VHH binders against Carboxypeptidase Z (CPZ). Designs and how they scored, part 2

Target 1, 134 residues: Carboxypeptidase Z (CPZ), of Homo sapiens (Human) (q66k79r27to160)
Amino acid sequence: NPAGECHRPPAADSATCVDLQLRTCSDAAYNHTTFPNLLQHRSWEVVEASSEYILLSVLHQLLEGQCNPDLRLLGCAVLAPRCEGGWVRRPCRHICEGLREVCQPAFDAIDMAWPYFLDCHRYFTREDEGCYDP

## First folded at step 14 (VHH; from f3 with G53S)

Design g4
Fold by ESMFold2, fold request of step 17:
Structure g4 (fold): chain B 134 residues (1-134), chain A 121 residues (1-121)
Amino acid sequence: as target 1 above (134 residues)
Amino acid sequence: QVQLQESGGGLVQPGGSLRLSCAASGFTFDSYAMSWVRQAPGEGREWVSSISSSGGRTWYADSVKGRFTIARDNVKNTLYLLMDSLKSDDTAVYYCAKPYSRGYWMPFDYWGQGTQVTVSS
């Protein structure tokens, strides 16, 4: 991504950017994503049939409105990662960790574990790598 | 081997009722939460309802609350979806789904082949 050469390496990989086409993610702050996504899905058909997308689509209802939209948008950053200028941008780890801390009581209330595809260390990157706030 | 077989779908008029069944085998049915998911032609899959392993807690999508009832029979290893006041928007293939682990919600690791529900006059 241009213009940032005097700072930390960007949290980005070279990619072909395509239009974001997930209804659950229509209010994301970006309009372009790439394949494969962070879970290695390679098409919208695969994403829309996945358990990850189905869970993301209903999390706000399961949690009775708690953590919406932040948790949903965090998941969107994994399933439809931001792509701009031919580069994939990764979401910030500290945002994931902060949301987990705030939202964990809502998950506990319904005996549900934190979603596996929102693993803050696996899919989210450090600030010194040029991450973004989803 | 885990097997899930849905049945009970069919053609019904708006306002009508159906009962879907899902016969489960190859796992300890009463140790898992279970879900119904549906898919209309050309659309992604939509979560419909879930029920805890004991049957003591249930959850419903807003689109079906008050009209659908999820239930289970842990003696017969069968999951049910009682659908009432059906609308044309309920037309879809309905799948029962098993989560991977007892302690976690999703991903689903097994699906049935589905049963078609068509609501039309």
Scores: ipSAE 0.265, ipTM 0.588, lowest interface PAE 3.5, mean pLDDT 84

## First folded at step 15 (VHH; from g4 with S101E)

Design h6
Fold by ESMFold2, look of step 16:
Structure h6 (fold): chain B 134 residues (1-134), chain A 121 residues (1-121)
Amino acid sequence: as target 1 above (134 residues)
Amino acid sequence: QVQLQESGGGLVQPGGSLRLSCAASGFTFDSYAMSWVRQAPGEGREWVSSISSSGGRTWYADSVKGRFTIARDNVKNTLYLLMDSLKSDDTAVYYCAKPYERGYWMPFDYWGQGTQVTVSS
């Protein structure tokens, strides 16, 4: 859409979609992601060593099965964002906000704050900006 | 200046036991939950166990539950991991980790240098 509101980046700035390779995220509804991810990690080695990925891999144990898989998949959308046709798609903000409300009691029960990397305004976008349900 | 220093690693046979220690300084140790994380050769880091600031609540990865015990001494500012019934797949460098803020699991903002645990016959 050359006449639309969307800015298509130059070919040198286009996202390159690669296979999603995170075991914790293998049940995501999409198969392709890109680097850098939404946290600016630039390789699988960096992601797999990150505190964010470590947390996602054990959330079900920490929350005693609550909010799984929805919360884990929400985190996967940040660490391995969906890449489609050379573009990164961001997950929907209202999904993040809804999960935060529903899941907050489980975090309170273990004296844990809502994970900082699941910031619904920073990493998640509105429906009128084009988003998907992770 | 936050410092975390792990010790107590070594070579042990399967079925053996070890006690790891982590000496903490440069922060109010008893105000933070603390964690152990390990990294096997060629693998990513794996969370092992965590303990609340008071020591009243503990958490364990399924892979170590029933075999490892996390503990802390808030007078001596020391975190412990008591490892029993060790298996070859417990071989790793073990790190203690401090979270950035109270009430968060992560990000961990400080890690120790690690202590090597090797389980082989």
Scores: ipSAE 0.269, ipTM 0.589, lowest interface PAE 3.6, mean pLDDT 83
Fold by OpenDDE, look of step 16:
Structure h6 (fold): chain B 134 residues (1-134), chain A 121 residues (1-121)
Amino acid sequence: as target 1 above (134 residues)
Amino acid sequence: QVQLQESGGGLVQPGGSLRLSCAASGFTFDSYAMSWVRQAPGEGREWVSSISSSGGRTWYADSVKGRFTIARDNVKNTLYLLMDSLKSDDTAVYYCAKPYERGYWMPFDYWGQGTQVTVSS
């Protein structure tokens, strides 16, 4: 299917897609991302030096495997967003909200706030806007 | 203005020890948990260790657990990292990091320029 100029999903932004090259997100369901990411990072160097990436990389250890890999993949959807056919795809808000509810006690137990870059309202979109499950 | 200045890095042989220091200023040091992170060439930044504001709680990455010790002196506004049994894989630039909010230890809003640690025979 030609990555055609077809109907811009309401939750999608025009973008140049590049190969996904982020170790922490190697098991993502997609192979292409874009710059800038949803946090306005414009290169792999910036992403890999970011506080967001550091946190994402240690979540499994900190939470003793709880909430993973779903939480990590949620982070990947923000740090290395899905790009298809020249458009950025956004993850579903309800997935984010569900994980936050379930995982919040685990974060509290280690004196860590819910990550700001996983703000469900800011970086995630509603189902009716054409979101995907990361 | 927040300032973090790392020191104590250098060249050491495998099995050796180093002590890193971080001088902090421009914020209420004893109100924040502090952390060490590191970055090896060609790699992303890696969390190493964190310590609560009072020093009563500590956290370590699995890769350094049992070898590294994080400590702080709230009177001197200084963070420390004692590194024992150093390995080649510990070679990296080490950064002192401050969290965004009091009462939490992640995520970080500021880190210093870093200090180079090289472990080589």
Scores: ipSAE 0.329, ipTM 0.655, lowest interface PAE 1.6, mean pLDDT 89

## First folded at step 16 (VHH; from h6 with S35N)

Design i5
Fold by OpenDDE, fold request of step 17:
Structure i5 (fold): chain B 134 residues (1-134), chain A 121 residues (1-121)
Amino acid sequence: as target 1 above (134 residues)
Amino acid sequence: QVQLQESGGGLVQPGGSLRLSCAASGFTFDSYAMNWVRQAPGEGREWVSSISSSGGRTWYADSVKGRFTIARDNVKNTLYLLMDSLKSDDTAVYYCAKPYERGYWMPFDYWGQGTQVTVSS
């Protein structure tokens, strides 16, 4: 698949793109990611052993299908960020905020915290910064 | 400093039983939910079971429901995993995991060194 736009948004980070090879994120809308990811993981082994990956892998079960696949894909955008043209693309903050608002009760109901790696202010960017909807 | 030490792993035949233990220290154990996760060779780490701080609520992965039982002793600061009807697919390193926040069981921020469980004839 041809790379998307070559536009470098202000919040983009320089990166070497690699093939996306993460089972939980196989349905992501992109095929290339980078290391380190947004959580500073530097290999697939580290990612697959991470708390974040575990959480994403069980969200469907734990939330009884609620908020998925959108929430999982949001997590994928952090664990295996989109990489295009040598730059990391970041997901949109408003998407994260919207999902948090809608999904928070489901997390509360099962005594789960909103994932720290889905901090909308830390890992997500504004619309005017060239973000994408994962 | 938070410390988690798993034990009780070993070699067992299919259909057998095993009890894992996790000794916890360095934090207020009875204020946190606790968790078991496992990782088979070449596979990602997967959630197995969780228990609330009081032990009043438990959660299980579908793959272990009806076979595994999570328990805790808050006086001894110990987490347990009772594994019955073990299968070859249960072969993995099992880890005890502490959640990031009190009152919640996921996500996790601390892991033990793990204990090896091997199910083989």
Scores: ipSAE 0.638, ipTM 0.832, lowest interface PAE 0.8, mean pLDDT 92
Fold by OpenDDE, look of step 16:
Structure i5 (fold): chain B 134 residues (1-134), chain A 121 residues (1-121)
Amino acid sequence: as target 1 above (134 residues)
Amino acid sequence: QVQLQESGGGLVQPGGSLRLSCAASGFTFDSYAMNWVRQAPGEGREWVSSISSSGGRTWYADSVKGRFTIARDNVKNTLYLLMDSLKSDDTAVYYCAKPYERGYWMPFDYWGQGTQVTVSS
């Protein structure tokens, strides 16, 4: 979706966009984010200190490279959501669900549940709501 | 009340060894995986190692693999981190961390106060 859409997507919230400054998400397809993030973190200090961010940063090691970088980028969409034109953009639910299905065996192998902050129903939106592929 | 108390930190020369301990109380220790996390000056918190509830499985960050050993004594409710071949980059405050729920590693709901490890010539 072009950044310049005049219409607010149903899943978008009004926001002040700031430069993305998160090391683990430096390869994200977007350069601007907002606070609070989808987990209600209100600063970089809080994000970087969060258990969610720590987990995201070690997923590659824990899963021995499996499901990355897609899983990491999925997490980035939650911890540092895309912000464009004064609106928060939400990632697509079907992308989350697809990754969960594919990656579930890797999580099971290490006896770890799917991360709660990657709840596909809670933090991701349907295609018809103007979501993007992270 | 959940309590985690780290100890065993100190000043050591490069190539030296330390043994950290974490005394746990206020929860069923043997039902939880346990973790070590560290924070260097000016850096964010970094995962170091995890151990399953039974102690049968262990995981390590690449930065410490082959040098550090995580262990636990479920009778004593104590978590350990054996650190060998220490490097200057290992300088940090080391925390033991409890996961929020049984059967998971993360997220953490409780942290200790930490113990300072300084590796310097």
Scores: ipSAE 0.618, ipTM 0.826, lowest interface PAE 0.9, mean pLDDT 91
Fold by ESMFold2, fold request of step 17:
Structure i5 (fold): chain B 134 residues (1-134), chain A 121 residues (1-121)
Amino acid sequence: as target 1 above (134 residues)
Amino acid sequence: QVQLQESGGGLVQPGGSLRLSCAASGFTFDSYAMNWVRQAPGEGREWVSSISSSGGRTWYADSVKGRFTIARDNVKNTLYLLMDSLKSDDTAVYYCAKPYERGYWMPFDYWGQGTQVTVSS
């Protein structure tokens, strides 16, 4: 696959793309996502009640504008991963790693640990596997 | 094992006051920052306030700054939210929440059952 994806998944395993419906993520560069998301949430109600989404909704305020919107959009790509034509693209690991390096001092300043759902080695994939750059 | 039980909600007129309590057990309360979140009817959950493990630092959502005060009693393992100058859009179920990590206040891993606050003329 020349678009940076290895190959489209078999049709039986293709994702069903649905409209992205998270207000905090409304400025994402894509309009479709899938369930379950990368955290295994299965509905918008579950996502919107989650600690992860609550944090994303206030992250700009907590970090006093630092790392916005890039860090918020990174989290959006975990909670609402891009889905296009049945193909789901995980967010890029190198983007996560770069943002963590730049943003860690802002988290330290408010005694906040780097969020577990932004663990760059768990929910993010390598560039050579065809990832999404949020 | 972790238990969080909110209380103190009720019906109050605009401009009124309420004091919410959260009884905590099953973990070392004085080692964790603690949080209040709320959920209005038909809305997602909204962060309200946080307090450090010692009580020495507090944080508030812009929507409640100057009106709400978070406090804790580490002897009684109890978290409080003192709510003054209540407005109709403060109507929500209020939850006490425990963070994943000691010394940090987000993200959360445990929630109480909530207490209803209704502000109505």
Scores: ipSAE 0.304, ipTM 0.635, lowest interface PAE 3.1, mean pLDDT 84
Fold by ESMFold2, fold request of step 17:
Structure i5 (fold): chain B 134 residues (1-134), chain A 121 residues (1-121)
Amino acid sequence: as target 1 above (134 residues)
Amino acid sequence: QVQLQESGGGLVQPGGSLRLSCAASGFTFDSYAMNWVRQAPGEGREWVSSISSSGGRTWYADSVKGRFTIARDNVKNTLYLLMDSLKSDDTAVYYCAKPYERGYWMPFDYWGQGTQVTVSS
């Protein structure tokens, strides 16, 4: 420590990073994730059977191609959160909020609510906390 | 209590046709979009088709587009899947599915008992 101190980032889940194995998320910009995910799923079997994952896999068909792949990758950040160096990184809230604003007309056209598992305040964190762009 | 009962499955030859029905009770049927989902042996669940609450809009998985037709009768509270040009890959248990809540059109939170469709030469 010659001149200053190295600050530990705010507490985030320490974790064991494992390979990302979701086909719907294979084009994510990262290849490691952890369990439990942000929805508290504890295994690939639970994720792949979940309503959240099934919806992600068909959203582009329901929205007739709108908001793909951005919306899908946003959901991947919740179901398979990025894991690096033993820590879970959270996706940026402002990315979620911006995408919701742009995509809301497509959801309105089919009378569909914004997905509950994409709550921008619950699962997405502020830029000053070291978030990433999914 | 929400109840969904599928019927109309069976054994059919490739190229054949089949009509599935789903009788719905315990909820206001015409307020919800409805879905067909299938599960082949040893595989996960696969979305097949959806229909809006009024029946005015329909959606299909690429694997069934042009061969299957979803329909509903809001007087009889019944959902239908008309399947034409059936292939062996269509062999599965077929479920009708209801969303949990209005406005959360999906995901598929309520399921019927399922009806077996077997397409075999």
Scores: ipSAE 0.165, ipTM 0.536, lowest interface PAE 5.3, mean pLDDT 82
Fold by ESMFold2, fold request of step 17:
Structure i5 (fold): chain B 134 residues (1-134), chain A 121 residues (1-121)
Amino acid sequence: as target 1 above (134 residues)
Amino acid sequence: QVQLQESGGGLVQPGGSLRLSCAASGFTFDSYAMNWVRQAPGEGREWVSSISSSGGRTWYADSVKGRFTIARDNVKNTLYLLMDSLKSDDTAVYYCAKPYERGYWMPFDYWGQGTQVTVSS
């Protein structure tokens, strides 16, 4: 699709949408994603081997059930960004920030820093750019 | 340069035991949490266990809980995985992994070469 269309969602990027194939993300509100993802992974094999995906798949266990599924779905929005009709939608920054605030005590309890791939300013965008809640 | 060298893998029968070691150098070992990750043939990588920088806290995947023990020796800069009651499903290459920096004990940024564990009769 043509770049720069005024009626596309403000946070969207032009893309070829493919089926979402990550089991950890199977309950996402969308069924299509694209490559490269927000971490520049270019295939399912690369994603599934990544330390980011491995951590995401076990976070609920490490945090004793806290923040599930919201934190997992937040990470899914980075590793398998939502793709609709040839366009990528970016996840909302305020959702990331709110979840970090709520979840910080659980991370502190296990002496773990907030994951770098969930940096709310780097991978998440403002609501006025047409972001979505993952 | 960060260096991680796994050893201690081998062939064992079901129900057997192994002790894996990971010699670490090129960084301040006692400042970082450390991890074991494994990869079975044709599968993605699976987290196995983690240990805090002091060794005071440990975490295990459900698949190994009660059978595996992670430990570290901060004097010798060595990470261990004591594996007991081994099953065929434990067959994999086992890697030790270091996080990016002290506050990010996951995700892992540095990997060893790996050591093969094969459980068969």
Scores: ipSAE 0.190, ipTM 0.540, lowest interface PAE 5.0, mean pLDDT 82
Fold by OpenDDE, fold request of step 17:
Structure i5 (fold): chain B 134 residues (1-134), chain A 121 residues (1-121)
Amino acid sequence: as target 1 above (134 residues)
Amino acid sequence: QVQLQESGGGLVQPGGSLRLSCAASGFTFDSYAMNWVRQAPGEGREWVSSISSSGGRTWYADSVKGRFTIARDNVKNTLYLLMDSLKSDDTAVYYCAKPYERGYWMPFDYWGQGTQVTVSS
């Protein structure tokens, strides 16, 4: 477990960690997550039934391979957040903003809005808050 | 209040056909793209098809292309899914889904209760 277990970053929340069991996020760089996720989902059943999960699962097809897997992994960081040493780790805002800038035209081309659950200001944190790159 | 009600599901044999309907109310139906999604037992929900507000544009998942047809009647505030050449893998609960914003088709903000489709010999 390479994640910090001995300190609490400013943006970290206390949490009970569980094994990551989400097919669309199986290639994430971490193996443990927590409930509720950053969208306040409290079970795998709720996550797998969510609009957010559906979108992540079809991004490759919809964007014809563009922005994948990076954008998908950003979504994973929100739907199944990284949990290490009893703390939730949050993804970096600047990564989110960078990908939005690059990927926005692809979404526009297919008449899709930038996903609300990838709001860079709401679910992502600054570097000085101890964020990580998904 | 936004309401979506699916119907038309049932038991069919492989190779059979079904027509699903979704009755929409509580929003300006003809101003929104509409969507079908499905969920098989033990699986996450997956996107099936989308149609633009006017009906002039359609999108399909690769798994249903050439077999399913999405349509809409904006006068009746109804969304349809014509399913032909059904396979066992099409067994799922099918949901009608409304997009969050006008002019876009994803992500969704409202779902119906769903209708069960079972394909079995």
Scores: ipSAE 0.333, ipTM 0.682, lowest interface PAE 1.5, mean pLDDT 89

## First folded at step 18 (VHH; from g4 with A33G)

Design k1
Fold by OpenDDE, look of step 19:
Structure k1 (fold): chain B 134 residues (1-134), chain A 121 residues (1-121)
Amino acid sequence: as target 1 above (134 residues)
Amino acid sequence: QVQLQESGGGLVQPGGSLRLSCAASGFTFDSYGMSWVRQAPGEGREWVSSISSSGGRTWYADSVKGRFTIARDNVKNTLYLLMDSLKSDDTAVYYCAKPYSRGYWMPFDYWGQGTQVTVSS
């Protein structure tokens, strides 16, 4: 019986998977992503030139190691979303919300807003939609 | 419309110094933290430095700490980057960047066209 590889999660989008090639996300738990990403970037060049990638790449410096690597990996789930079996996988909303609650003071301390591309409502899905923990 | 125009780039030897300027217009400059970002050939864009709206707080990437100084003149709507002790690895196009929101300095919504900095013997 082929294991759950063939079941399309209800909220998953059909996609062509490509090798993950993003330095800041090299330690992600998955090896394949897709274009466009969740921010509609369509190439590595666009991703690497984006404001989102710039911020993600320096979070460990800005927050003095706080909330990392979890926050960085959360961002990776958006900039280079997980692609498996021809489907885009989405990260869990409750993980995003939990990290925001814990990490918000660190952002406030350095006068930085919670990143818009980490909007838990916009880019993350509920448990019943087949989300994963990035 | 938001406009950012960088200047001051050039060719310098290692150990040399440069001062970059960014002329800003089309928004309330003194209400935004401003930043410098750079991009070396074949590399992604890298955050360099940021300064709060009032100029009272500054942030630097580890790679430039102790060598670069960010400053601003809110009367002239100008952002500066003083670069000392330049290294070959500092070679890049340098961009002035504006954040999305007032009172903050990241993430960015606008960049200028950039100015080329080349450090070579």
Scores: ipSAE 0.638, ipTM 0.834, lowest interface PAE 0.8, mean pLDDT 92
Fold by ESMFold2, look of step 19:
Structure k1 (fold): chain B 134 residues (1-134), chain A 121 residues (1-121)
Amino acid sequence: as target 1 above (134 residues)
Amino acid sequence: QVQLQESGGGLVQPGGSLRLSCAASGFTFDSYGMSWVRQAPGEGREWVSSISSSGGRTWYADSVKGRFTIARDNVKNTLYLLMDSLKSDDTAVYYCAKPYSRGYWMPFDYWGQGTQVTVSS
């Protein structure tokens, strides 16, 4: 791979922040997100049809109220990442790791693996990198 | 390649019954939990029911509990949904869904083409 690859060209405009419009995420602590999201979905239609969003919308029922709303909001931070002034913030890894530890017995009780889109190392950043608590 | 083919949909009256089938191929069916998901026109997809890989555990959305029964035949590689006491709100395209990982039933990475269920009058 060539040296000097970056995520964005230097002359590219910042990401455009749009209103968060997901019913399952309507109680998030922020009002704006961007596309593509952290899973590379490019529209609300794609997100709303996705297995990731379907799972998030039903987690409260599946886990019998356990880990709600914290786990649902964690997933919202992946599907509708916080966007402020053209800048996308990532949620904190330690929040993900703490929830996984606390919630794992509830997932085991229903024979469900920890969701791949809640991978704490892939989608979540450390405190010293400027993360936020979703 | 993973293939899921739903069938058994149709037009029924309220209070009627239908049995949906999903023929599965291209993966080790008995290693995966399976699910039914439905979509009404203009709506997002709604989870309906899931069943563990062995068939020993089942889960249902509140809207269908007591009326729908999920089942599987691991010899025929077929998933079923028996729908009783059908209501107009059950009108949707019903999809069979395969999860990403073995031994679990959600989240999904493969869907069938769907079968239409219409409950009218």
Scores: ipSAE 0.361, ipTM 0.681, lowest interface PAE 2.8, mean pLDDT 84

## First folded at step 19 (VHH; from k1 with M106F)

Design m2
Fold by ESMFold2, look of step 21:
Formats: structure tokens, sequence, C-alpha cells
Structure m2 (fold): chain B 134 residues (1-134), chain A 121 residues (1-121)
């Protein structure tokens, strides 16, 4: 298969589930995820070097314990999305929206914007099918 | 073109001191908070310290609090990390990092090439 012309594109609804290997997310309610993740990271090395993962790993310290573990686990649902039986499950939007409302004052107190990668409409679904509470 | 260039790393004995510098260009330095991040071999990147755009507020990881001091010079567009009481656990490549949003300091969109700090007897 030539690098510049042909490749086997993934099917639109297929995913290969792999073991979740992020220590910051080890207490998630699921053990399998997929690549690329919702931010298009394609390996654990890329995730662990990313600014997004660095933030999640120290968020409890920056917010002085506020919103932990719920906010961290919300971020885990983006960086290591739940994968079951070859399908990616999306977390529920209302959980994201509720946490943003509750946690926004803690972010304001340290002059830090709500993280762009915790976009409740982009990465979280409203529909009952496939939606779970992280 | 955003450029961040770290310097001041080197080999030092435990208990020693180093001063790291980061020369910034290609953006309005005094509109952005800035951070230091480090990476030891075989490990992920670890946040070290951040400073607000004005320099009036600073944050430190627990592992460096009391030993490291972050500072900035908005006239010279330079970020500093003063490192005292160095330990072997501080051995890492140290990166200067710029956030993507003005007035903030996390998360980052640009990194320097890094400067090596090695603490060994």
Amino acid sequence: as target 1 above (134 residues)
Amino acid sequence: QVQLQESGGGLVQPGGSLRLSCAASGFTFDSYGMSWVRQAPGEGREWVSSISSSGGRTWYADSVKGRFTIARDNVKNTLYLLMDSLKSDDTAVYYCAKPYSRGYWFPFDYWGQGTQVTVSS
C-alpha cells in the first residue's frame, strides 16, 4: 500500500477497543478505549505529552480539591473515550453542562478559562442511546 | 512566528542552583501567562510552574514549591525559573510553554526546544 495514494480507511462506525492505560484515568468506570481519541490523539505517548492530559493530571491541585474527581473523569471521557464491542460511547451532555456550571467559579478564581477540550456540545451527547454518566 | 528558546541548563550537584531563561518572540509576550514544564526520561510531561501575564500571580507544583521561583521581564520578553536546592528528582528537560489564549496560562499551544538540567553527584 503506497503512502501517497491508497489506504484502507476505517468504516464510519467501527472502532478497535484497547486497554485504557492512563493513570490519571485509572478509576474510570470502564477499562477499554480507542484511538484516535476525541481530540484525534493516536497513541498513549501523544496523549501523555499533551497539554490536555497534563492539565487533567494536576487539576485537583490547581483547583485545590474542588470538582475532583468528577471534572477529571469528565476529561477522561474525552481523552480516553469508552469503547464497547467495537463502538465508541459518548458521555452525557447534561453531566458536562452541570459540572461547568458548578465548577466555573473555581476556574474564575485562578484566572483560567474553562478548558476548550471539555466542550459539552462537541464531545458529549444528549441522546439516550450510547450516552453514559462518567 | 512564535519562538521560545530556553537556556541556562547544565550539570549541577544536589543542593545546587540554576537559573533558566526563555527568550520569547513572535507574539505579544506581556499579554500571555507563561509556564515551565519538565520531562524526565521515560516519563510524561510534568507541569512545574506558571506566572500570570503581569507577573502578579504565580503557581507551583507541590514538588518544587519553596525551591523554585518563576519570574518574568515583560520589557525583555524573557521568562525565568530560579532553581534552588536541586535534587536528583529534578533531572529533566525543562520547557517554556505559551498558552493559546491571551490572559491565561494553561493549556499550551507552543513549546521551546527545552534545556537539559542534570542533578547528579
Scores: ipSAE 0.331, ipTM 0.660, lowest interface PAE 3.2, mean pLDDT 84
Fold by OpenDDE, look of step 19:
Structure m2 (fold): chain B 134 residues (1-134), chain A 121 residues (1-121)
Amino acid sequence: as target 1 above (134 residues)
Amino acid sequence: QVQLQESGGGLVQPGGSLRLSCAASGFTFDSYGMSWVRQAPGEGREWVSSISSSGGRTWYADSVKGRFTIARDNVKNTLYLLMDSLKSDDTAVYYCAKPYSRGYWFPFDYWGQGTQVTVSS
């Protein structure tokens, strides 16, 4: 295979990529996302009105800086998934699992359940499926 | 059926105060943490404050800390937001939000219709 050729990851979904325009995720390592996102939101208006977006926007405050920006970026990977070459990329499950292990006590301390949209089994993929580290 | 009804919004000058109320029904109110969320025109929704089911613990966004006080009356099934030292940036529709699960305050599964707060000279 020629160098630089982008291949479709096995678990990637075909998508139309759009510019990432989400303030809370402006520091993401990618610049393009797609609709619907992994939560089936179909517009920026819906995303910005969502509970998920609200949480991501205040994680730093709620957790007193703990687990950030990694946890926020993990959420961004779900709320505004990475899109490249017409394909949606998914974040790695092991990254999610690692962060949950480390950050769970911080959530417990503030009477918050681990967010459903950060369910490592539901929205994250294995290494062999072509996942990336958000 | 779950119902949340916000009230108490209005027009106020900068530096003024308001008290919002949220009348809750259709669920065991004292078993849930509750929250206030607001949305300014053209902006996304912003978390304002949360309170534990018993009312013993409270959390505030940095933008309102020291100015707003969240409270609840579990006998009356009512959530309150006392807003002091109001600023123009506090202008928004304020929503009462209920969480999915008992014992937690997030994620939210139900919202009221909201009450308009306008801070203007």
Scores: ipSAE 0.634, ipTM 0.806, lowest interface PAE 0.8, mean pLDDT 92

